# Designs tried in a protein design chat: VH-VL binders against p39998r288to527. Part 2

Target 1, 240 residues: p39998r288to527
Amino acid sequence: VQLLEMESITSEFFSINSAGLLENFAVNASFFLKQKLGGRARLRLQNSNPEPLVVILASDSNRSGAKALALGRHLCQTGHIRVITLFTCSQNELQDSMVKKQTDIYKKCGGKIVNSVSSLESAMETLNSPVEIVIDAMQGYDCTLSDLAGTSEVIESRIKSMISWCNKQRGSTKVWSLDIPNGFDAGSGMPDIFFSDRIEATGIICSGWPLIAINNLIANLPSLEDAVLIDIGIPQGAYS

## First folded at step 1 (VH-VL)

Design c08 (framework fv_canakinumab)
Fold by ESMFold2-Fast, scan of step 1:
Structure c08 (fold): chain C 240 residues (1-240), chain A 121 residues (1-121), chain B 107 residues (1-107)
Amino acid sequence: as target 1 above (240 residues)
Amino acid sequence: QVQLVESGGGVVQPGRSLRLSCAASGFTFSSYGMNWVRQAPGKGLEWVAIIWYDGSNKYYADSVKGRFTISRDNSKNTLYLQMNGLRAEDTAVYYCARSYYGSGLPWFDPWGQGTLVTVSS
Amino acid sequence: EIVLTQSPDFQSVTPKEKVTITCRASQSIGSSLHWYQQKPDQSPKLLIKYASQSFSGVPSRFSGSGSGTDFTLTINSLEAEDAAAYYCHQSYSWPYTFGPGTKVDIK
């Protein structure tokens, strides 16, 4: 059972809805990332230290994108973390209904969205703050970046520019990929040879992984320092 | 210390075969993709072939497809290039090079010292 | 395939002078451009990866810049040991391609 199949089973047969699973992921992942940003000591309202900047690179068409926007919303709610999102989609309208819903809530909580890498760089310059964390949510379990890039030359160019931008960030920037780093196959953990650019992820935040994929990814992603499993509340009997 | 050492070059007549070897040391060979890159005398670099960390995937330059075969033996930390149907335009120094990822992407470091292949009639 | 062109093809300079080498891609490649140095009778050595990131152990006088189609390698104060051929290489798309090279000599 893959992660996508397990989420389907829990929603259908054990009365756990998909919105609850998404929210459990976002809450737990946001707590983890706040600790990485210095925790309560840095993020208290009365602290005079500069506000950290988090950038989200997200798909408009898969579950990882929805998770990233929900996560971004929780980060924004602290009042002391700035979040900017850039989508893989070049359109004004997003494709996936869950991504659309999470994006609307994210905006209402103070999250910012930019339309291009150049707009992202302009926003960063205005804030006069380096990016401390990049959240990579461009790839899903059943769709590789080469599949997405093959859909449109415009989307291909956009995705490649986003990866290039991410890998150029300063050495103090930490990159956390949600579920699967872009440019890697979810089932095997092997690089997608037909799509040359990869995110050089520092860590992975996931709800579950096949053992073979984890081992292969560790062997093929030298930048990887950490891997974190988030408990999304699946009942003990669900795996039976 | 990370090192790659090529061998097997020499003078060979057109239409014949030659096998190059690259011995790796100082790193976990089985974790990296490997490449062959060649350089004709007085000219620039040309990528020839790539092999994934476990030997499962291979890619070739159009100029050598069907004639050259890349392979590896992870138990011996050795990379190979079997060259068949050699032509005058295959005359070059052949380098083996390690890639950053197990898939042989995106940059090359380190490179071996190279081995000269001369195809002459 | 993506074609890379370099300029100049040859440059002879006095020690301590600034050297600028350009690489132009036939289509946008983001920042997926890498620079190599090859000294006479030696193998190539990686200098700069992803347009502007210095590889470990490379002297600070070497720097890279650019994105899209236009890229530059700069040696801000040439030393005698820098006499070499310099190659750009793109990893944006298969197949891998290299520039034709730029040869730098000391006067």
Scores: ipSAE 0.000, ipTM 0.427, lowest interface PAE 15.2, mean pLDDT 78

Design c09 (framework fv_canakinumab)
Fold by ESMFold2-Fast, scan of step 1:
Structure c09 (fold): chain C 240 residues (1-240), chain A 120 residues (1-120), chain B 107 residues (1-107)
Amino acid sequence: as target 1 above (240 residues)
Amino acid sequence: QVQLVESGGGVVQPGRSLRLSCAASGFTFSRYGMNWVRQAPGKGLEWVAIIWYDGSNKYYADSVKGRFTISRDNSKNTLYLQMNGLRAEDTAVYYCARGRWLQSYYFDYWGQGTLVTVSS
Amino acid sequence: EIVLTQSPDFQSVTPKEKVTITCRASQSIGSSLHWYQQKPDQSPKLLIKYASQSFSGVPSRFSGSGSGTDFTLTINSLEAEDAAAYYCHQSRSLPYTFGPGTKVDIK
């Protein structure tokens, strides 16, 4: 995969490890998303208005989930932004070590985690904040929807309920997928034919070069309005 | 380019221990989940154990749980299987197999295998 | 654990014939089914991943299909070098499991 190869090349030749690349992504992506939320003026001067709510739908077990948690940390750490994360599963024994580390930091910076769609809706009601952005970080480059279900049909049902909830928010909420929207193949950009549920993303935030698959994704995802490449410090010459 | 070379197999008596190694080359070992898969003489493939790219997650087949331990040393590009309390039923060719980037799902490259014979 | 069954267990066929191997899962596994070829005295090699995606370098005569519980590997025109055991493997849940294998021989 191009994204994973880019990170490997940078770390190997320039001593920038995965944690450094993750931090570079989170800083730049958070700047982009804060602009989408109205920027510094709104976030500073929103004394009488509801604080914006960002909901993160993330995997416990892949790089995309770790990126989303780092991003969420920067969003809640800077400005008047509320962040709630819902994970695709609760299998701590199989949880990615990078996700675990980012979860610890995210919580220390004021981020909130819920364990079900119903708990998410209860938290939203309690906060009385509009959901302005959903960050989809469930699949990423390294997984399919089938991979995310892992060990249980219960987890598959949970993921489908998260996708359904996300798509229902579409009218007033912008959905940004990290790397690839859930329900699409990262290599080809084609829909996952073995699952009918897909995230209807507004845009895609990539931490690497544009995927060859992006043309297929554009053809198969009518909701897609934008695609953003976040600079994580990879030298241009590494690909040439 | 991708190579996986198993070693450490041999003949061992029941109840004893053996440690298998798998030396990886031609790819960035620290970015792939790894598996052990075994095959008894004249029988089919049986999955044994998985370890994630950074060693943080491990899982075992019920037949070996509590007796076998999977580990890795990313600085040496080497995967290990520590086998304790060996039984006649553990006699098999043991393959190391490379999985996906963060965790294993399908096995795209396999070693040549190392034979473990447990006999009295 | 998810049990995989394969049929037939053995098949002897004439060169250039179409070969169909089926794999059935005891419960739904979506598309998390992969096919491997193992020639005599050799290590297994990946042929098809996620039910239908060909691995690089695999001849076009090999194809996979299916979803849920029913999966098929097809060799549309058997060559002599295709004499081998074929195994399906599910990655939907741990523990991972393999089918018992199908041996394909040439008359």
Scores: ipSAE 0.006, ipTM 0.443, lowest interface PAE 13.6, mean pLDDT 79

Design c10 (framework fv_canakinumab)
Fold by ESMFold2-Fast, scan of step 1:
Structure c10 (fold): chain C 240 residues (1-240), chain A 122 residues (1-122), chain B 107 residues (1-107)
Amino acid sequence: as target 1 above (240 residues)
Amino acid sequence: QVQLVESGGGVVQPGRSLRLSCAASGFTFSSYGMNWVRQAPGKGLEWVAIIWYDGSNKYYADSVKGRFTISRDNSKNTLYLQMNGLRAEDTAVYYCAKLRYFDWSPYYFDYWGQGTLVTVSS
Amino acid sequence: EIVLTQSPDFQSVTPKEKVTITCRASQSIGSSLHWYQQKPDQSPKLLIKYASQSFSGVPSRFSGSGSGTDFTLTINSLEAEDAAAYYCHQSYSLPYTFGPGTKVDIK
C-alpha cells in the first residue's frame, strides 16, 4: 500500500494517529542521523570544535515538512547539534496545522528558523559551524512542486533558490531527502519534467517506500549514495 | 508466529534443473519482498535473488543470472526458485529470507527459513 | 558489486572477554550495514540493523558502530551461547553482499 493509505489504516485499526507516526519517525531518524554525525563519542570529544549544523529545507504544507520539524526537534534535544530550518513560505503564512504544531515545539526545544536563503547564509557565518547535513523535506510523497508553488512566482523563485543553495554545498555536506528528492516523481522515480531544478540528494530517508522501481531513481540521480527505511512501528496486521 | 519452510532440495546431476519452494505463514505474505540466500557447505552466505511483493520486480546475483528464476504465488503464500543449468558451484543450503517492514524496499532480513540442501554432483 | 571484508576470520575467546569484529566496505555504504549471527547447523538471525540499531530481543551485550566504509560489532562480555559465525551484510545497493564471516569459539 501507498504511504498515505497505510497511515490511515493504522490509525483506524490501532488508534495510532499521525502525531504518533511522526514521533516514531523522528525518534528513529534522529538516531540514524546522529550516527552519521559520529555518535556520542565524537560529539563529546569536539569541545574545542564548532557543533555540527543541520539545515532543514521544509514545506509548510505537507506531512514531510511536519516530519522534518519533529526530526529537528529531536536533534536539538539530543545535544551538541545546531538546527536551522528554512520554509518554502514565510513562517507567519504556515497553513498546515500539524506543521504549525511541530514548529512551535521545535522552537521551544532550541531550534532556529530563518525566512530566506540570505538569512540562512548570514546565520551560518555567525555560527561558524560546518553544515554537515541538509534535510530536504520540501516536496515529499503527497504533493508536487506545482502544488507547492501554486500560481505564485514568488514561491516558485523561493523554492528554486532553496534547491540551488542546497546543491551548491560541497565536501562532507550530505543531503538527505525525506521520502523523495525534490524534483522527482514519487510514483515512478523519474525526474519531474515540469520543474528543471532538482535536489542532488546524497541519501533518502523514508518512513514508507513509494511504489517505484529503485533502479529508476538510482539511474537518474548520480549523487545518490544511500537509501534507508525508518521503522515507524506500523503493526504487520495493518497491511493489506 | 512467522514461519518460512523451504523444500525441493536434493541431489541432482550437473546441467539438470530443480525447483525450490518456500511456504510462508504468520504474516501477510503478499505485503513483503522475499529473497533467496545460499550457503555452500562450510562457507559463508551468498545472496541469490530478490522479488518484490507483487512479483513485478526481480533482481539476481551475477553468478545465477540467466539460469535461475525467482517467482511467487501470493494466493498460496509460496515463494519459488527455478534453478536451471545447475553447476557443482551451486551446491549449497538455500534459505528463504523475508524483508523487514515494507514490501518494496531492500532492507535487512528479519526472518529466515531453516534451509533446504541442494547437492550438484555427478 | 560492493565487496565486504571481515577481520578476524577466526577468534577463540575466554568467557566474559570482550570481542570486536570489523567489517570493511569497498565503497561508502552509509549506515546500510547489518549483522547476523549463525550458530552451527542453524539459520542466521538478525542482531544489529543499520550499523548500530539492536533488533528486538537481542541481548544488550551486542552493539554495533560505524558508518561509510568501516564498521564494528562488539560483544562486551562473551557468553557460551555466543559461539557462532558472524556476518555483515550491506543493503545499500543490489546485488546484496555479505562479508566472508568471522567464527567465534569459546576456549
Scores: ipSAE 0.000, ipTM 0.404, lowest interface PAE 16.0, mean pLDDT 78

Design c11 (framework fv_canakinumab)
Fold by ESMFold2-Fast, scan of step 1:
Parts: C-alpha cells; structure tokens; sequence
Structure c11 (fold): chain C 240 residues (1-240), chain A 123 residues (1-123), chain B 107 residues (1-107)
C-alpha cells in the first residue's frame, strides 16, 4: 500500500512511473547483494574463483516478482554472477504484463529460468556450485501465501515445495526476502496462521513497510539478522 | 569506440519548439542509460534529464519539468530531447552523455559525452 | 537539491606546479562524486569517478580524494594541456548537480 501511494504521488507530480521506481529498487538492491557476495575483490574480471550462484523464488503475478526479475537482470549483467529463477507458477502461464516484460529482459541479459524444484536441483548439480544467496519474492503486499495458495491446489503444492527447498539451503546460504518474508502478513508482520510453511529469511530488502510489521517480524522470525530499506528515487517533495 | 553525435540545434524564438537527437555508436545502446546536460555560453554545466536503458524511468531538472521530454529509440540507437515552450534561459550547448552504472557504488557516472549542439533562443 | 560549491573560481599557475581544487556538498554524498575536465572549445571528459578512481586513459598526475561532504582534485606537476575548466558532479541523489567550475590557466 505504501509503495502504491508513493508511486501515485510521484507519477502525478514528477512523471516517475511504477516501472522506473522498480528499476531504482533493482539497481540499489543489486549493489547491496554484490557486497554480500564479496564485492570487487571476488567479482573482478579474470577472477579464477567459481562464479557465485543466486536463486530467485518469485511470484508471476505481483510487484515483488517483477522487482526480483529486475534485480536478477542487474546481477546477470555483471557477467560474474549466475542467476536462476523459479516462479510460483509455470513460465508459460505468466499473466502479469510487468512480470512478463521483466522476464523477457532478464533472459536477454543471461538469466536462466527453471520450471520446477527438480529442474532447479539438476541445474545446480550441473553447475557444481552451491547456492550462496536465495532471493525470496513469492509474496506481495496485501497478499498472504494462504490467499495465493487458496486459488489452486497446484499453486499450493508448488509454493510448499519451493519453501521446503529454500529452507534446506540453510547454513552457508543466505536468504533475502523482498519486502516481506513469505509466510507473514505484510501489514502486521504476524505469521500467516492459515499457512504453516514459512521462509526462514536471513534478511529483508524493502522499499517501504509499516514500522509495526518490522517489530513483529523480529519477534516471530528468529533467523532474521538484517532489514534494509532501499531508496527507490521518490523526491523529497513527494513526502511533504 | 564509443561515439555520440548530437544534432537539431539552431536559433529559435521564445515559445517555439526544437527536437534534439543524439546518435550513438560503438556500444550496445539498449544496455545504457542516457542523459542530457547543457551549458550556457561562458557558464557551467547544468544537468537536464536522464532516461534509463529501456526507457522505463525518466527524471528532469525542475527548470525544464513540464516543457522538455526525454525519449529514446533503441532500434535506431538514438536519444531525443523534445523541447517545448523555449525561453531565453534555455540558450545553451546541449550535450548527450552515456550513463555508466557502477554496481559497487550503486550509482552512476557520465563516462562518454557528445560534441554538443547549440540552441539559441532569442527574439 | 544537493548544492556543490567549488574553490577556487580561477587559478593561474606556472607549469610543473601542483594544483588543488576543492568541492563541497551541502549534505553527505558518500563517494558519489565525479570530476570532469573541459578544455576550451571541447566537450567535458570524465577524469575521476567515485571520488578517487581514475577513468581509463587519464594521466597519473590527476588524483582525487575525499568522502561525505569534502572532496579534492589534485593535479601534480601541471602540464600546458591541463589548462581547462574542472567540474565536480554528484550522482548520489536526483536531481543530479554540478559544481560551478574552476578555471585553470597556465602562466
């Protein structure tokens, strides 16, 4: 809600559209994650070390999914980061125009997409690279996993398998959730009581959220170590 | 070899319009943001407008907001600046410049600039 | 908007002397400050990026330093071809802004 309200004000007064705000998020979030992957020393040209692997778990139908694809594109453009995306729905069924647009650009920049957890595990084995970062972007604002899963038994089974896979990667793998960790209510930060599976996030990267939600997440998500607010480029004038 | 060539400048009366073009070559134009920077005769540099690699994000200096429109055609490797409601204070050499993103800093520099095109607004 | 101020406005020095130009930001901009050189009748060229990183092909006599609000461009052992205007530029926040420039002449 907060994001939509700020985008409406900015577009009306400064002609910054929602796609532009999404791009500003992706740019700044990619900088942050590249620091987490070892920064310049590791990601420099001609480094003989294995390229880091980043996996994106994304919604095909909300802004968080679109943000994750834009973020993945920026990570891929570096040329020294391998990115694989798995959607909550089959790629062939992408209905959201913004997610579809970002997916097309992501693929052109070298991003890879798999359509199942089994395909993801096969790709990882072929690359012989452990996952260093998982980006969780399955849930959006004002939508819980129980709301999403309730529309289809196929979607429910798929989401549960993605969460299970992600939580198995604990240890050396760091999980960063975009906006809100899956399994929690975006407005309150309280656990979704109607959906028992939850992402055990290491951190949150957000462009805006209610303060109460962060306090509740800290109390209910013991894996949480960090919360980062990304500047999406809304001018100071839009706040006053 | 990166090359940027501006065109479309000239002498116009106040209130009229001009469209500037910047032809890019020597790099993958669709992968870079672009911007316009102007310089009044004998004065300093003033940033005018920026557009991202895919045209999705645009931002303008307050002095030109509502009068100027930045756009691009990636199929033609060309950047545009549509200037409406021109004023005497818009008299300047207009440069296009490539925006280079640095992933470590999460920020931008203007690494290559065109030769500029002169716009003179006088009655 | 972030305002950049430069000092001095103008400087005339003999060849081989050291030149120091300062740029101050009205608020902290981290290291998102760049220096451009504009020779007479030419377009600006990127000289130093992110406060201290030399752009490709820039002579080693040019160096930059600083962070936050205070930044310095140094030209060690000035050459005749260095007669130019020098501008700082911040890319920390939109709208992007430039300093007013420093003109450097050779005596």
Amino acid sequence: as target 1 above (240 residues)
Amino acid sequence: QVQLVESGGGVVQPGRSLRLSCAASGFTFSSYGMNWVRQAPGKGLEWVAIIWYDGSNKYYADSVKGRFTISRDNSKNTLYLQMNGLRAEDTAVYYCARVEYDYVWGSYDFDYWGQGTLVTVSS
Amino acid sequence: EIVLTQSPDFQSVTPKEKVTITCRASQSIGSSLHWYQQKPDQSPKLLIKYASQSFSGVPSRFSGSGSGTDFTLTINSLEAEDAAAYYCHQSYSLPYTFGPGTKVDIK
Scores: ipSAE 0.000, ipTM 0.411, lowest interface PAE 17.6, mean pLDDT 79

Design c12 (framework fv_canakinumab)
Fold by ESMFold2-Fast, scan of step 1:
Structure c12 (fold): chain C 240 residues (1-240), chain A 123 residues (1-123), chain B 107 residues (1-107)
Amino acid sequence: as target 1 above (240 residues)
Amino acid sequence: QVQLVESGGGVVQPGRSLRLSCAASGFTFSSYGMNWVRQAPGKGLEWVAIIWYDGSNKYYADSVKGRFTISRDNSKNTLYLQMNGLRAEDTAVYYCAREYYDILTGYDAFDIWGQGTLVTVSS
Amino acid sequence: EIVLTQSPDFQSVTPKEKVTITCRASQSIGSSLHWYQQKPDQSPKLLIKYASQSFSGVPSRFSGSGSGTDFTLTINSLEAEDAAAYYCHQSYSLPYTFGPGTKVDIK
């Protein structure tokens, strides 16, 4: 596993409010992912293939969902990238205010939302494009996947189908989890013993976590190839 | 089981026409640009033509421009090469090839090739 | 069109010996240069893409380097199964072109 540290391209030194930190993360993460999508090679070379497709798997029970929608918005705005989001609940059932707000902005910037795995697969066929990146934002620091799945049998079934779909895309598709892959504890990096379904992530994009969590994730997630630390402009003392 | 299978080769007289087919399986054919590449007996590889994923753009080598037409039918997962006004110098094994796509490096390398089909133009 | 030249055109090599093949472009093509291996009576197979990046499943003894106009394919320690023709290919601009090939044979 490679641990990469990316320097912030955002120059606002003292942006300390939640919206500013979210935006700094989204800008820097989108720059990294656009590079991974071969943007420069595609722009310089004559390209006979369709625009890359990015799929976002998100929940509204944690702030990783808001991060993912902000990231998706930036990917849509950079041009030549198609983005589709699938939530762990129906779009009309979203409750988190920040997730709702970022979803509205995402849609206005050209982002698309589907309501089921079958709708996602239909959209993929229609767009004539393979999925190149999946962004996993179903779990964060606020809520474990077992907590979310425990709210109803419908949500549990939906989450399991989303995880199954994501893991089935392995091969040419790279899975990047925001902060922590679903099915793992954010603080320790250990598997969530109360929920057995897990995303087989290729990489992790985060704004910082303890070294022990990284080591435990490496030991318990064989698919993991990379971990990327995004510098969001917080002074060193604030990371403690 | 990603594969490309060419067919339609054979022996043909100069000035005649022949149509080659390339059947794709194991991947989403409609998402990839496709190429034809040929190789004369005992000689090197020569690029012939390209077609975009949706059929919207095509390009040809100067040696075949105006005589050959590349096309595709995405509903049948099939690539075609219509060869008109065949000449002795068109004698070659014809390969269809998929443009490589890699999220980290981009594309335009040929990662999947068919087995080839022999076209012999004899006088 | 962009012309690719390869050297040498032929070499006969002892097993475990190092093999170096050069490809030169008539104009700068950045890193848009790919290498293929073709064994007798077989289809070409992609070895190296974008000058230096190994394709999936290709043995580590194969490596590529170069940029601009000069490119090299290296086989660090030749094995019997490496007897084949090797071709460079540029995807910098249409029409795409291939080098004339280098034939590697085992002594």
Scores: ipSAE 0.000, ipTM 0.432, lowest interface PAE 14.4, mean pLDDT 80

Design c13 (framework fv_canakinumab)
Fold by ESMFold2-Fast, scan of step 1:
Structure c13 (fold): chain C 240 residues (1-240), chain A 122 residues (1-122), chain B 107 residues (1-107)
Amino acid sequence: as target 1 above (240 residues)
Amino acid sequence: QVQLVESGGGVVQPGRSLRLSCAASGFTFSSYAMNWVRQAPGKGLEWVAIISGSGGSTYYADSVKGRFTISRDNSKNTLYLQMNGLRAEDTAVYYCAKDLGYEYDSWYFDLWGQGTLVTVSS
Amino acid sequence: EIVLTQSPDFQSVTPKEKVTITCRASQSIGSSLHWYQQKPDQSPKLLIKYASQSFSGVPSRFSGSGSGTDFTLTINSLEAEDAAAYYCHQSYSLPYTFGPGTKVDIK
């Protein structure tokens, strides 16, 4: 596993509040992912070839879902990347104000949202574009997958189907988890015992290093190839 | 002084209810999942239920699902097991057990209480 | 659910003899198998975690091995204080399950 640090490409001034921190992460993470997709030269060439498809699996949480939608917005604004998002809950049940705001902006920038794994598969067939990247933002740093599902069997079933779909895409598709792969505890990096289904992530993108979790993820997640820290302009010690 | 102390056991008639408590001390209670494990007289260990550190997730053995409820009060460092519709086969010593999490990077029972006996008899 | 079976059910052993206890899982559980010792009228105590890792303070005469479906707990030289019931436990998936136990007595 390679540990990479990416320099911020945005002004620290724009990172002085929660909206600015979210935006700075999204810009820097999108820059990193665009480089993984071949950078400026390749993305320009994609204008005449099928555009790469990025799929976002997101939750209704400020830390993970909003971050992923902002990232998706920056990716689709390039005009050469197609982005489809699937939430862990029904779109009409979104409650987090930042997730709702970022979802609205994401849609206005050309981002697409589907409501089920079957709808996602239908959209993929229609676009006839390779799925090159899956962004896993279902769990994030704030909670475990079992905490996210709570007592809802509907949400649990939905999350399990999303994880199954994601893991089936592996091979030519790279899976990047935001902060922590779905199915692992963010603080420890150990598997979530209440949820046996886990994302087989290729890499992680985080805004602060969970040092203990990285070592444990390396031991417990054989698919993990890379971990990248996105510098959002605030010293890591300030995050605690 | 890391310990778990169960209480609330006793003799109860079939069909009645009983609530067990487990008082935790010497560790950050809210950081660890907690379990109830029982042992019928002269028999082996049987896992009963688990609750996550936050209390947001629970899971039960089929034998008790719908009758028992595991809960916790992190402000009081206390784990509970509400047992309803008690049957003769629920007669056992009930142990609370700490599921080792964050500190040791693992999921096993590193700390057990002394146990409390529940006897269901008419 | 994952079913664990243990053998033997009971052993009466002379002090200093080697004791071997096996635990078999109905499906592969990787290394998510743990061993507990329960002395008469006492609560269980953790001996071995994740098939082969000794818990703190456990005497070196206790060792564990195995992976997948077959696991072994070995006591290389039985001491009088080792008379107890021994249980395997899987943490691979919920519901958690225990083996039925092996009782070890001193002759």
Scores: ipSAE 0.000, ipTM 0.452, lowest interface PAE 15.3, mean pLDDT 80

Design c14 (framework fv_canakinumab)
Fold by ESMFold2-Fast, scan of step 1:
Structure c14 (fold): chain C 240 residues (1-240), chain A 122 residues (1-122), chain B 107 residues (1-107)
Amino acid sequence: as target 1 above (240 residues)
Amino acid sequence: QVQLVESGGGVVQPGRSLRLSCAASGFTFDDYAMNWVRQAPGKGLEWVAIISWNSGSIYYADSVKGRFTISRDNSKNTLYLQMNGLRAEDTAVYYCAKDSDYYGSGWEFDYWGQGTLVTVSS
Amino acid sequence: EIVLTQSPDFQSVTPKEKVTITCRASQSIGSSLHWYQQKPDQSPKLLIKYASQSFSGVPSRFSGSGSGTDFTLTINSLEAEDAAAYYCHQSYSLPYTFGPGTKVDIK
């Protein structure tokens, strides 16, 4: 079955709404990423090491962006993880209502938002912390990078700058893509032919994935080291 | 039922221009990328050009770059190929071909038109 | 440009026999390979997409396999209506390219 179909079936038959599924994803993904950041020993209040820095690259027009902001909120809530988000558009131009909602909550939990790659680099310099994890949420099931980039040269340049910045971090930074890796088709796992710039992801975090798409991603994304399926609470009865 | 109907082919002298049209029906035309593919008499298939659903992305085969222009009119469900500076080697049946998925995410050609013959002769 | 080569160029087969057509890519293309059938004086028709996925309405005797650089189209039991040219096509990168075709005739 397709990921979108399973989420729709769950909402209708079991009264689990989109907000509930989103929260389940964010909680479980945040636990996974905290372990990647060194777990409880490193994230203690008394640790003298710099707080880990997580950067979120998010779209305003898809479900992955909303998931990333919810995830970032959970990471911020511990008080020991610094999170900075950069959108594919200006903060004032956010379109998706769920992204807007999650962005508001994210800010209230101490999350930071910047408006450009140069602002991101300035913030990183101020924090004097290397980026340990980048969360790629620029592309979702319902919106490709070519959909975004095709609307204007300004958006295309912005997206390319974000991808270039992210790939430059690769040596010391782990890149985790939410749901659909940037530059790939959700259904097939094949590269987006109209947009050749891609984030060189270390892994993917998703709530479901067609087997053919996983195999194609492995074949076409050499940087990929891991794929993690997050339990979002769909009852087993819905699968049969 | 998906249908693609090409028109505009004919006999033309080298260096002249010709415009091909492809009338689409049976699907939401403005949701799909569209392609032109040609086939010289007795030869195999050669891809010519692609245009995304919103005309934001366009790509050409090297053999036609600078001479051919692909375009679309979503209000008329019609794809075009403006062919300038025609050469003998452009002689072929030209097929209109549809991408299989929304917004160009599937790039196999699920439906093809009947083709229109273009003959460039001295 | 990714070059696709097909083998054999021509094959004459007895009805009900198995037909195997091979397509090789000059570089890895993952599973971005599609197979088309073209009967005489007709337009190409999609048979198999993304190496192994059957298109709607295509008889079960047609199957595809492979990944990377080596791909195979198989017709398990050839019928008279299967006499046609078969083309592979890669959608891994632009420009799109086709194989030169394999012509299949019935004995």
Scores: ipSAE 0.006, ipTM 0.531, lowest interface PAE 10.3, mean pLDDT 81

